# Ledger of designs, part 13: VHH binders against Protein SUPPRESSOR OF NIM1 1 (SON1)

Target 1, 370 residues: Protein SUPPRESSOR OF NIM1 1 (SON1), of Arabidopsis thaliana (Mouse-ear cress) (q8ll17)
Amino acid sequence: MALPWELEEDILSRLPPISLVRFRTVSKHWNSLFNDKTFINNHLSRSRPEFIILTNSKIYSVDIIDHNNIDPTIRLHEIPTYDIHSRGTDLNRTIINTCDEFLFYNYRYWDNMTALWNPWLRQVRWIEYANQEFCVFGLGYDNSRPEKVYKILGHLFCHGKVLRDQKVVIYECASDSLRFIDRPEDDDWPITETAKRSNVSLNGNLYWFGCSNYENDEYYIRIFDFSTEDFKPFCLLPCQMSHSTDELVLAVYKGDRFSLLKQCSVTREIGVWVTKERISNDNGNGGEGVEWLKLMTLSKPNLPKLFGTVSYFIYGKTLYMCNGDDETALACIYIVREDVCKKFQIGSGNINCRHCVYTPNLLSLPLFIG
Key: E = the ipSAE of ESMFold2; O = the ipSAE of OpenDDE; V2 = 0.75 times the mean of E and O plus 0.25 times the DockQ between their complexes.

## First folded at step 1 (VHH)

Design f7 (framework vhh_8k46_1)
Fold by ESMFold2-Fast, scan of step 1:
Order: sequence, then C-alpha cells, then structure tokens
Structure f7 (fold): chain B 370 residues (1-370), chain A 122 residues (1-122)
Amino acid sequence: as target 1 above (370 residues)
Amino acid sequence: AVQLQASGGGFVQPGGSLRLSCAASGYTFSDYAMGWFRQAPGKEREFVSAISYSGGSTYYADSVKGRFTISRDNSKNTVYLQMNSLRAEDTATYYCAAEITDYWSLDEYDYWGQGTQVTVSS
C-alpha cells in the first residue's frame, strides 16, 4: 500500500542507511528519492552517530539499543572489509577517522595509499601516492570553491631527523602531486602523532589542540585551512586545565559545531561544552565570537579514568564514550547521563582497539578523488 | 616478536633517585613513541611520561613534573626514566610501552613491557 509522499519521505528519513540501501532495489521511486539532495540531507540531520571500532582483524559499528531507557545495551555490527581489502589491507597498521561525512581509512605507518569510504553505500575511493615516505595527517578540501577538491595534509618521514626538521606537504588527490608548504616560523612542529588520531574535520578544514605554553598547560584550538594552506590559531577553550594530566577531547557536534570534553584526572569529573552557533565558512576561519555553552557536568563515583585516544558523542541528553579500560586497555563503551552509568567491554585480546565516531549517511563519494 | 624489557627498579628511601631503562627489540625502535606508566598496589594504572620517536617532544604527569626526566637513545634501542626526589607515593610497578605513532601525551599504546617494581620507604 502507498502512503502520501510527504509522510513516506518523513518515515524513510528516520530509517538506518543499511535498510535504505536495500530498499533502492525495490522501486524506481525509492531509488530516485535516495538520490535526492534534500532527502539525503534530511536523513543525515536525523542520523545518530555511532562508534566504529577497528580490531586486528575486523571492523565493527556499535549500535545503541534502548538508548532512552534505564537499561540501554549495545549491539555490534560487523562492517565487511571487502571494499577496502582489495588493496591488501593490514588492520594492525590502520588509523580510522572521518573527513566530512566519510570514513577516512589510513595506515598508521607509511603505506602508499589511503581511502575515503562510505561503508553503507559500499563506495570506496582509493588515493595512491608514489612517495612511500609520505605520512598522512588528515584530509580536507578547499571550501572557497563551490566543488569539493580534496587534498591530504601530511609530511615526508625522514629517518634520523628530529620531528621539527621534517617537511610538511600537501598531496592533491585529483592531480596525484605533492607540494611542499612552509612550516610556521614560531611553531615547533604543528602536526603531532596525537593529533593524527584526534583531529576533527569540519567544513573542509582540520582542527586539533595546540598548546601555547606547556609549563602552564595553556591550550587552544588550532586550524589547518586548506584554501590558504596554512596553520593558525582558531579559538580559545571554554575551560582551563586543573592538572597537566587532565583529558581534553574535541569532537564535531550536530555536523556543524564543536563539542569539548574535559576530565579532571584526580576527581574524574567530566565537563562537556558545545559551541552555541554553527562554525561557518562565511565568517572565515577566524573563530571571532565563538561562544561556548556548558552542556553537562558529570560527577559519578563509577566514571572511567579516560586516557589515550578517546572518542565520544552526545545524543539527546546522554554522553557516549569509547575508551580503553584503564587496567586492561581493552575497548569499552560508556553510556552516561543523570540516571544511567553503563560500561560495555568490546574488545578481546591484549591490544588497544582503534576507534572513531561516524554518522551513517547516504552521501556519494566525490568524483575527483582516487 | 616485539619485546620491551623494563629494569632498574628497587628499594630507595624518600628523597632518593633511581634510573629506569626499557630495552626494546623486534621492531624499528626509532619509528615508535615510548611511554612510562605505573600501577600502585590496589590502584589503577596511570600515565607518568612520554617521548616522541625522535626525542624532540616530551610530556609529564603533573605529579612527577620537575622530578622525573624521560630520554631515549635510538642507537641503543632504549628509553630511560630518571626519577629524582622520590616520594612514598611513587611506589608502584613501572611499565614501558610503545606506540607505532609519535606520542608525547596521554595516548594509547600498542605494546607493553613486563614492568619493574619501585618501592620508596623509610
């Protein structure tokens, strides 16, 4: 039986991408709908973030069951690696992150390839580069152009040289060319290995924490702008470090804002801030007038001690975190709000899992990449 | 196989000094960041210090800042932790860890050593 098209569109925009992908084979109308820009954008705006977990041999998406109930639980969905395995992948040496709404799949050491991937549409674009000494930091695009032309920020890995003496490079995906860029004179290597795992992509640019004074633990948000190809400060933090061992984690919030998580290393108290307004291209990358709102403070005796790489997202009034267990280093999911604090162990074995936050979507990969 | 062997622990009185060593084998040492962690009896494991693969960046926990110094010798495949002005609260098993990436802060690590016991008592 047929539904009014407006009601049909509203219902379908709330369904998981894997269900919608299967429905594309059912009717010409639904296939056309799923290619409609308005439908795709509406679906993305209603899609809940998920954790992607990389083990030594498999990739999983973490689904949260009964998230609005007092006893939520998780379900692991294996993501087939058929799309990425065709290039002889080694999961032990992989980093997974996001660029825009796509998974960014990269090797932890130099390997002459990386990929943008939409696992729900089963689309992958391989980016191969001739120089095997090229180490990828992150992927972005020139947001001053109407079309997305992707570039990779990285460096040439030179054995026997100190980090500050290595060359920063841009790889242009469409032209398969490397260009050297000037490192800031007053910046002692802006691209850190910590930031390779924890940088966030927003509006085609990369953002991570910079430190203005290590002795006083003064941090700020740094940007690499792919339109001007330079490093600069973006904005101040809404909070101060209490101890040098405090955890700070940056994330994208609702697709167009930032969120910031800080944990006191002594008390384990967690604060979460979000930007009030969208981070937009029309005010440039100046960060002038960025205002933060404190969204929550969590002070529970069973909060985890966060360390290493931390992934998190906020959905509704609930904080979801992925981090290693502080004794075993096995991957755990934490679901925390005022009435709930739940811990789920994901990993088995003796190695830390790699993880990121991903929002499932129906967006097609760009044509001028790979 | 990757092996990390920590050594240099022992008994020391408050105010004393110890130097810990971590000898690495089975991988290209100069490609990996190294860290020190500790675990006191009945407590969770905590970060102590980290050093980048080149030695150009170091990071310290607040509780050890100014007292401990991390260093590495890539020609000897060894990372060191010089511990000065030791306190009873520094009593723990100390572990060295390796990451394929260049970590200088509280990041996760792929490989862990056996540990070496440090006891600070009067």
Scores: ipSAE 0.000, ipTM 0.188, lowest interface PAE 14.6, mean pLDDT 74

Design f8 (framework vhh_brivekimig_d4)
Fold by ESMFold2-Fast, scan of step 1:
Structure f8 (fold): chain B 370 residues (1-370), chain A 121 residues (1-121)
Amino acid sequence: as target 1 above (370 residues)
Amino acid sequence: EVQLVESGGGVVQPGGSLRLSCAASGFTFSDYWMSWVRQAPGKGPEWVSSISGSGSDTLYADSVKGRFTISRDNSKNTLYLQMNSLRPEDTALYYCTREGLYEDYSGFDYSSQGTLVTVSS
């Protein structure tokens, strides 16, 4: 007996994208379903986040096996690089992050290119910019328009000028146009090195930690709004720093909210907060409309000392973290909840791993004019 | 070819001072932010300090503020780190890096052999 259509659709929406791509080639009915916006959105809402690990030669996805079990484990799945390799890029000089449910691939140094990538659909869109002094901060789009027009926020280094490091620019992808934008007059330069490493993308805008007082370690979340093209404070944090060396990590939660992780540098205790409501891009007064909920506190003897680039996500009341081991600097996956505290070392002999959190999906990349 | 050559490390007693130097070549030195990054034995890399291309702006890790001073001489293509009031926890291999801070430390242009600083009693 065949399954009811509604049950079949429900089951299919829970399968990994690689399985769905395979099934799409077999059945015309399923091919039609996989192009349906409702199905694509339902699949995304049920898709589990995973870590993407970039080594000097290969890219891996980290699959978590038996995540609801007391004894979960991981499986590394190599992601083919031929979609991005076609541009002759050396992985040693690349950054991997996310923008708008897509992987954000940024080649650094002498090549002037950035890509949006869906590795499971094997789709890539290259964004090439002519200026060799352009340093990418992040991607966004004007969310007030019916179709997404992607822009890159960054800065220029103009040789021989006193203020060269402070020139902020927008590169508009479809028009191949570069424009200077005003930096905040009474603020510290808005694109700090910390912000370059910790920015997150949500609803076409970029968010990162700003500091209002370095002597008192007063931090807040700052926004760059790609529709108005300005920097402004967005909201206050739900917690206070205990020590100046405490680690703060911002992430997207369930596609439309923020998650914040703080580790006390002395005790290694981790707190995790999430926003109660969907993030509103209309908040002009930063901090007045955002409510936080403390989701968990973790105080285990074997918690890692977090440093550098930290990736994490929350799924099924479990905290998953990717960070370098504080003794070897090799990438490790940590799986932590009340009844579980596990550490998995990824690779041997390679200390130069980049990583991000990615939610597999069936979303097609936008079309660029060209 | 970008080259960064660190020197000035050594063994010092707690409370002592050392001055590290980094000789840069293969690029226009004054055009780049420069940083010091350290790696303690058995630990991951830690960013210490950064200085703008002109030398007008400096940044420090909270663990070294008030004790360390970063500076540069663009006429000599040399970066410096003056370390005062050294503590045992400052013991590390110190690396000079170009515009990558420690997030980009793995880059071909970003570091060399480093210079060892040991603070012992």
Scores: ipSAE 0.000, ipTM 0.157, lowest interface PAE 15.6, mean pLDDT 73

Design f9 (framework vhh_8dlx_2)
Fold by ESMFold2-Fast, scan of step 1:
Structure f9 (fold): chain B 370 residues (1-370), chain A 119 residues (1-119)
Amino acid sequence: as target 1 above (370 residues)
Amino acid sequence: EVQLVESGGGVVQPGRSLRLSCAASGFTFSDYAMHWVRQAPGKGLEWIGNIYHSGDTFYNPSLKSLVTISRDDSTNTLYLQMNSLRAEDTAIYYCARDYGEWFSELDYWGKGTLVTVSS
């Protein structure tokens, strides 16, 4: 007995993108469905975030099986790298982030290219720039326009200059042009390890932790606004540092909010906060009136000592964390809820492991010409 | 508490060599790239070079024939060897930590050590 079309759509919208891709070329019915904006948006809204693990030679997606059970398990699913390897990408020099629901690939050392990638649809968009001394900070777009005009924020690296004396530039993808922008006058310059590590993309803009006072460890969230092309304060944090060595990690929550994770370096206690309302990036809202809600406090004997690159997401009432061991370079997944802390080792040996959080989706890559 | 403490500065005659040291504490030294930076009197900061945790080094092209950077991870110590010192090498020399996701990021600095090249 055939299912009604509406029930069929509901079932398909809950399947992983990799399962859906195989059906797209088999049936005109499915191909039409997978190009429907309502279906694509419904699928995205039901898609669970997952960890992407980057080793020196391979890329993996972390699949968490029976995540609501006492004994969840993890499986590594290798993501084919043919799309990105065709450009001679050296994975041991690659940084992985996200921008606008897509994976963002950037060469660790300064080079002349970066990539925006949907691995499940096997789509890649290369952004090529002529200046090999251009160091990428992040990718964004002018969200005040109907058409997305993508821009790269970065530094023009000048040999013999420290970061404070280097020029900050915008590279506009459509026009293949560089222009200089003003540096923050009263802010922490040079841009710190914290800003680079905790950089997140939301609605076309970049967000990271700024520091208003290094002596007192006072942090806030900064924005680079790609429509006005300037750096400015966005909002205050809901918490204070207990020690200068405490870990702070910013992330996107439910696609339109922020989450913040703080770990006390002494006790290993973790606090997690989320923004109460959607983050609005229109020209009338600079982040004033952002309200935070403390979502959880975790004090478990088996909590890891977070250091370096930390990725995490919240799903239901569970905290999922990926942390590379700074001493062994082993990647671990931690699954933490009220009465449970489970640790899963992902790799072994001397692996320089990079990771990020990615929400699988059916969105086609944007056009960079317009 | 992250600390970087430079030593080995002083007065030196032109044409001679000098080795500076930087003692690191409060973090896992072997995981970080490290930089040397200097500031001459009345001038801005000038990048000298860096050394990755792998041991790979990169130098300011104007200085690469005159300096060598090395590290000893067993003693948490960074070194700068300077040869053929000139009057224009008179500066305060700083040790700085780089957390290597992106190129040329500096987060913690020492207080510096003064090198004076006479005349």
Scores: ipSAE 0.000, ipTM 0.159, lowest interface PAE 14.7, mean pLDDT 73

## First folded at step 2 (VHH; from f6 with S105D; framework vhh_rezetamig_d1)

Design f6a (at its last look DockQ between E and O 0.06; V2 from the best seeds 0.00; counts 0 for: pae E 13.6 > 2, framework grips, placed apart)
Fold by ESMFold2, look of step 2:
Structure f6a (fold): chain B 370 residues (1-370), chain A 121 residues (1-121)
Amino acid sequence: as target 1 above (370 residues)
Amino acid sequence: QLQLQESGPGLVKPSETLSLTCTVSGDSISSGDYYWGWIRQPPGKGLEWIGHIYYSGSTYYNPSLENRVTISVDTSKNQFSLKLSSVTAADTAVYYCARDYFDSDEPLDYRGQGTLVTVSS
């Protein structure tokens, strides 16, 4: 049997994050509980992902209500943006992504700022770098030690230059310093603008697609290892491209694994694979030791044609996607399983939206140390 | 607010030159923040990058097309154009203009609605 307090904690750990935020004012006991690391970790382990959608002027968290597996709905929660607006940033020119459990604002190459953000705690950690030519790709850290040493991967802006002349740069967050590193010996540029929007962060490293043969659409997953500071192949795909227009999307699954989504551009059939084991750094020898399982195949007659940046997550037997509408390009939420294919359009007008998958949590932002 | 509108003839005879213009509104080509490019989708096939141009006139072309393609810009009209010479039936496609990122292998930032160009005798 459990103590009354232990039962209270178990109940609270299962509540949605917005409820816990409201409940901080109920008592000092509950406010203290929601700062306790054991409680925070238990709550995170039970949390479901949500979509974060950034419009021209507002940020929403999309809570999906799917209690009966029959008639899912959505609920939008506007997130106050004054913390991230305070530095003169332009929401229309940001790329939203994640680093670990935090939102990461990856600014376009003409801005000299980026940030980690936990909107539930109203915490922002600004990273401002003096060199305005530095273009941020993504944030990571050396995970070979208990103390995390945060670094930003990027390049210097070289307007109108041939890609093979571009230089890869590491920004050391604690020391506010830039340094060059070697890029792959071939001429293929690994850190593209598209990859800024589609890379995934896991265990301090960044993962995204590479292509070894564009004529045959031979894709693989590559890693930038922030501990060794190397671009390396990570693993082969669990599937083959049927057409060059097929959509491939990489995502973090359950916080410690990957999922891969592929849509056939002709049939619109969607396949989803997940890695069997949690991902660690020592599994990354060019696909060696990474095993994939096919999680689902969806062949619905009304599946959307995916394009551009796609955000998705899997929960239970349901695929949740955020992608632009085929006709309007407005952000839409799609909820798909064997007995459901629902579409919810976010907003109005002809305005492109940026989006990512985020698991709301009560974790405090890290301090940057070197 | 940003709009990219393709214009030009929808029918071109074999061996002639395909010519299209893209009119940009809601952004300025001369700002220097982007490249301005062309892509196409032949019937039943995937998207193919053709090339792009910077407002200065610097161009980058798909190697498979570079001997036949010319992209130009007119900053005074906020327009850029595509010419593809010596066309054949294989050049029949929907042609899109786009605001393009620096990297030639990126998916496009924005694209127009597209215009079908048919090469037929």
Scores: ipSAE 0.000, ipTM 0.184, lowest interface PAE 13.6, mean pLDDT 77
Fold by OpenDDE, look of step 2:
Structure f6a (fold): chain B 370 residues (1-370), chain A 121 residues (1-121)
Amino acid sequence: as target 1 above (370 residues)
Amino acid sequence: QLQLQESGPGLVKPSETLSLTCTVSGDSISSGDYYWGWIRQPPGKGLEWIGHIYYSGSTYYNPSLENRVTISVDTSKNQFSLKLSSVTAADTAVYYCARDYFDSDEPLDYRGQGTLVTVSS
């Protein structure tokens, strides 16, 4: 007896994209369904974040299994490397991050290329720059139009040197052109490598930490708006630095909010904050409008130091982190909540890997992004 | 020792094209380590970046001047040049050629002594 269609759709909406892609060949009806915007969005809303880990030899998707169990574990899925790693394997010159629902990949060596990527659909859109001096900071889009207009924020190098008086550079994907824009007057430019690897993309905009007072270790979140092409302060942090060596990490929470980790450098305790409301261009400017909620405090003996590039997401009341081991620098996944503290080493010998958080989905890449 | 020297007319009529040449000595433009550029300082104003060129010919211009500026390089002569079209009184300034070697912790590396260019009828 065939299941009611509504029930079938419901079941399918809960399956991972990798499974659904395989099911496309089963029936034309399913194939149509998986291209339906309503279904795709519903599927996305039900999906959980995962880690994407780039090693020098392999790409992994890390899924958490038995999430509600007292003993959660991880499952590694190898992603074919020929989609991305075919361009290079030097991770020192590689950036992986997200632009909302898609992966953002940048590699700069003999060539300079950026990719928008959906691993599960095996869709890749490459942008190759004629100017190899262009250093990519982040990818976003003009969100003021019905269609996303993708842009890349960056700056120019000369054999590793920065032109101090040079303006910020925008690459417009649609026109395949580089142009200068005004750089911020109140922020440090060029942006640090840490910021390049730790910025957050949300709704087409880029977010990262700014410092209002270096002497007092006062930090805030700043925004680059790709629609207006403006740099501006966005909001204040919900916490103060207890020590100058405390660590801060920003991430997207539930797809449209922010989360913030603060780790005390002395106690290694981690405070976790989330914004109460979804983030929009109107939600806050200069510290106004954005309200934070302290979600939890984690104090476990084996918490990693949040130094360097840390990827994390919060699901329920559990913190999932990807970072290097404090001693070995090997890539590790940490699962931490009140009653759980687990550490998983990813492979062997995977030092200085690149990683980000990604939510698997069935969204197709735009046809024209460069 | 690296030296940069500006040369060109000190007087240009309105609507004409300002043309300057920078002669580099003591180092090769083709070393590939630097951009070579032009800056200017109008009377009573701060320094303004005009643009720069890489030895390969890649140019980058200030957006405010982009439509009027052309920078070229002659590696055989170890020179690079500036052309600024449709000049007005606002283009009156001391013009400097410079080597663009900027690090976050280092000042401007080298520039010429500067040459005054006056736009007047």
Scores: ipSAE 0.000, ipTM 0.242, lowest interface PAE 10.4, mean pLDDT 85
ESMFold2 (binder alone), look of step 2: mean pLDDT 81; pTM 0.825

## First folded at step 4 (VHH)

Design g1 (from g0 with G56K; framework vhh_6qgx_2)
Fold by ESMFold2-Fast, scan of step 4:
Order: C-alpha cells, then structure tokens, then sequence
Structure g1 (fold): chain B 370 residues (1-370), chain A 122 residues (1-122)
C-alpha cells in the first residue's frame, strides 16, 4: 500500500541509522532523503542516546530496551573496528568520547593521529599531526565561522614534570600547524587525567569542572573557546558539595544544553539539574548567562555509589547511568525512575571499561584534510 | 611477578658508545610505555628517554638528544638505549621503568629495574 510522503518520512526518521544505510542502495529517492538536512535533523531529534563501552579488546554499543510497562533490558551490539583499526595498539590506552555528534577516538598519551568517527555510516576522518611529543586533551572547532575549522587542544609532553609545568598547544588541522597558547594563571590546572575523560563537547568548545578553592571543594564549569583560543570560567554550579567525596558529572542534554548530576557520598541521593536555555552566545561569562532547573531528585535505598568514570543521560523521565572503574571488576548500567531501579552488570572480571554517551545519527563527517 | 632486568653497562672512554638493554617479564610488555632514567653519584634520579607502547613516539631529555636512541622489540620483550658520543656527565646508574598510570601529578612508574652502571672516563 502506498503511503503519503510525509508519513513515510516520519516512519523512516524513527529507524536506526544502520537500517537506513542499507536502504540507500535500493532507491535514488531514499538516498536523496537521507542526504536532506531536514530529514537528518528530524532523525537526530528522535534518536535516543546510547552508551559506547570500550573494553581491552572490543567496542560495544549498549542498546537499552525500555518500555513504560515492561521490565527494561539491555542488548550489547559489537561495533566493528574496521574503520579505526590500529596496528598493534593496546585498546587499554585508547580514549573514546564525542565531538560535534561524532565519536572521538584517540590513543591515550601519544599517537600522531586521532579520528572523528560515525560508526553507523561507516565514515572516519583521520587527523594526523607532525609533533610526536603532542598529547591530546580534546577536539573542537571555530564556531564563529560557517565552515567548521577543527583544532586539537593539548600539551607538549615533558617527562619528569607535573602537568602544570607543561606547555599548552593548539594543533590546527587545516594548516597542519602547532602553536602555543597562554595557560590560565594560578593553581586551577585544567589538563588532568579526570578532565581528559570527563570533558564535554558542545558547540565546538570543551567544558569541564574547575576548582576555585581547593580547601573548600568549590567547583565551577570551565570552558576552552576554540574561536578565541583561551580558557575562561563559564558558569557556577546550581548546587554545593556536601562532602569532598561527592560525585559531580557534567553531560550534554538534548544536544544544546548541559545537565549536571551530583551524588551525595553519604546518603547516595542523586540530584540532576539542566540548563534552562540553549547554550549559545554566552560571552564567556562565569554564571551570568546560565540558569539551571532542577530536573529530578532520586532518594532510592539501593542507588549505587558512583565513583571513577561515570556516564549518564536522561531520556523521558528516566535516568540511565554507566559506572565503572579501571581497577574494579564491576561495569554496570543503571536504569532509574520513580517506579524502577534496575542494574545490569556488563563485566565478568578484570576489565578496563571506558565509556561515553553517543547519539546515533546520519550526519556526514566534515571535510578537513589539511 | 613483574621483573625488569637491565644489562649492557660498563666503563667506556669519553666519545665512546654503549648499548643498554632491558628485558621485561611478568606483564603485557606491548601495553606499557617504557622509559630510561639515570642517577648520577650524589644526585636525584632524572629522566633520560621514553618510548610509547606502540613504538611510534620517542622522547629525550635535552642533554642526550641526537646522541641517545631508544627502541623496543615486542618479539623479545626488550627496550634498548643506544648511547653514542658519551660524556663524563653521562656517568650514572641507568634504570629501566614501565609506566603504570598517569594523573595530574604526572606519569607514575611502579615497575623499576635494579639498574646498570655506566662510567664514562675523561
């Protein structure tokens, strides 16, 4: 039976990218649709986030099957590494994160290459850099230009020195050039192991937690702006630390906002806040242009104690969390809402479980060859 | 058990060459960045050279750049330091180390060898 074009588009926009990619070879009409910006954006708006899990040997997508009136389940889907195959590199030292709706794949410490990757479209773009002493912190782009100009923030690695004494550099992908940038003054050094794993990318910039007072655990959100190439305070947190051991996790919400998760280390109560408005045109102001809304408070007796690397996202009225430590045998997915608190264990032994949140999409990788 | 065993040290005249080797066992050698450090008489231990787990990147302290070359052989589980144009200032005990983790305080090396002595006479 023939369907109206509008209804056909609506149905297709709800299908997984892998299903849509298979249809491109069948019809010129379907292929044209999948290259339409309106369709791509509509599909992205309906795409639910997934956890990407990197083990010592494999990369997995965690598909969460969660219905309002049925027991939620998870399904692990192995992501083939054909596109990003490394010759003899140990996955233990690989970073997986996101930049501009793409997976960001980087060998930890040093590799003279990094990748932006859309695993569902089977597209990869390698970014190579000439300096072998360059340690990557994160990827961004100049968002003041209509064409995205990608840059890598990092430092020149100096053995025997603490991170605070190392030189901060930008690698510009289009020009294959490396230049030094001014480091922020004082004791708040942004390039830490924690920040390398927990920084978030939004609108081409990198965001992470800074600390304004080391004795009183006073935190704020810090930005690196790739347009101006400088470090700035961005905004204050909507909450205060109750204990130094409390967990704070920053994430992107609905593609254009922040969410912040805080767990009290004593009570295990979880609070989640989101920014009220879209993050844009902030003028680099610390707290001035950002208003937070408390989205939920969870006081379940069996909430996990969050520690180490924590990934989470909110979909509907449900909080999804992935928590694991490189030194524990436990890697778990938690599904929490008013009527549900369920745990799924993913690991079975000594496993280095790194993870991030990824939203499957039909976006083509940008052209930058340098 | 994790073990790093250095060899190749000795007495050499200034301007001479020496090759140090480090044999690694008890861990997955190919997963670890390896480094050479040295301790001169009466001084603290200092960094000399490092090589990444992949072997793609190498790093040297300024005083040895162009004179020393670090390399690794995954088939033999060894890391080597070729030392050319040796100077009396290079006299030290040389230690092999495996990098275990990294944080805001820098690289951490929990696996160390016992050292091999290099003496460069004037």
Amino acid sequence: as target 1 above (370 residues)
Amino acid sequence: QVQLVESGGGLVQAGGSLRLSCAASGFTFSSYDMAWFRRAPGKEREFVAAITSSGKSTFYTDSVKGRFTISRDHAKNTVSLQMNSLRPEDTAVYYCAAETYYDEFGLHYDYWGQGTRVTVSA
Scores: ipSAE 0.012, ipTM 0.400, lowest interface PAE 8.5, mean pLDDT 75

Design g11 (from g0 with S31D; framework vhh_6qgx_2)
Fold by ESMFold2-Fast, scan of step 4:
Structure g11 (fold): chain B 370 residues (1-370), chain A 122 residues (1-122)
Amino acid sequence: as target 1 above (370 residues)
Amino acid sequence: QVQLVESGGGLVQAGGSLRLSCAASGFTFSDYDMAWFRRAPGKEREFVAAITSSGGSTFYTDSVKGRFTISRDHAKNTVSLQMNSLRPEDTAVYYCAAETYYDEFGLHYDYWGQGTRVTVSA
């Protein structure tokens, strides 16, 4: 006797993408199910985040084994680069991040191309643009419409020009055109190199830290809204900086919320907050009524001193972090909870490691042509 | 031990062509973006052209687009600048540079050659 279809769908939505891809060949019903939007979205909502590690030669996915065990460990899985490397892009100069649940493969500097990539479905979509001065900041779409129309936010690279004169631009994929957009009146530098590596994508918009007062280390979350094509403050932080050298890291939580990590640079104590409710798809209305919940405080003596690019995610009651080792500057994975603080070094002699958090999924790449 | 050595400069008449070459040693050439800069007497250093580590993408300043072509050869550890339709305003010392990092202040080049002089007569 077959399982009830509701139970079958529930079980299948919890399996890893590689298993589901194989099952597509077994049953016409299952192949149809795996292309169903409701099933794909349910699978995504239950998918566990993982780290993607980019070295100068290879890309790895970090699998966390025995999450609930006192002795958890990691396993590195090499992701084949054939889909992205065949275009002649150099891993040494690339940024890997996530945009719209896809890996966003981009060059650190100006280049003629960038890519959206689903490594589990072996799908890649190259975006090639004619303007060689265009520096990509991030990808978004108009979330007020049912059809996702993708746009890239960036700036024109200026050689020998005054910083104040840098032009912020939107690239429209369907029309292959660049348009200038207005900078915020009081913000001469809305797009920074740090924000280029650390911005987060949620509901088709980009979010990163803004600073309202550099002398007092007053930070907030800012948004670029792709439906209105403007920059604005989104919400206040649930915490204050103790020192100017404290580390702040923004991440997406459970696919529809924010997570914030703050480490005191002196004590190394880590606080983690999450937004209580889903971040609204509300056409660029500010983060009015955003409520934060403090999820954890970690004060272990063996906590690393975080620096540079930090990636993290929360699963259950456990904090997972990817950062450099404070003693050796080698890239490491940290697994931290009340009873456990474990450190795993990634790659021998590899301090040029780039990384992001990625949630494996069954989403097909978007069409950039009408 | 990092060294960049330019060659190919000289005197040429307006409308003529020159090919500059830069030989790189002491670092992994294929890992670095390469660029050409120039400095005319009494002026600050100006960006001319850049090529990515793979050679897949090139960038030019507006005044040389369509006239200059940057290329690289990994087997020879060289970056080249083909200069066509030369103008008197192209007269400068041309420098080869290896890009070390990029930030909000622009591209940073810690490795520079000594330069090669290009003079374009009217």
Scores: ipSAE 0.013, ipTM 0.410, lowest interface PAE 7.9, mean pLDDT 77

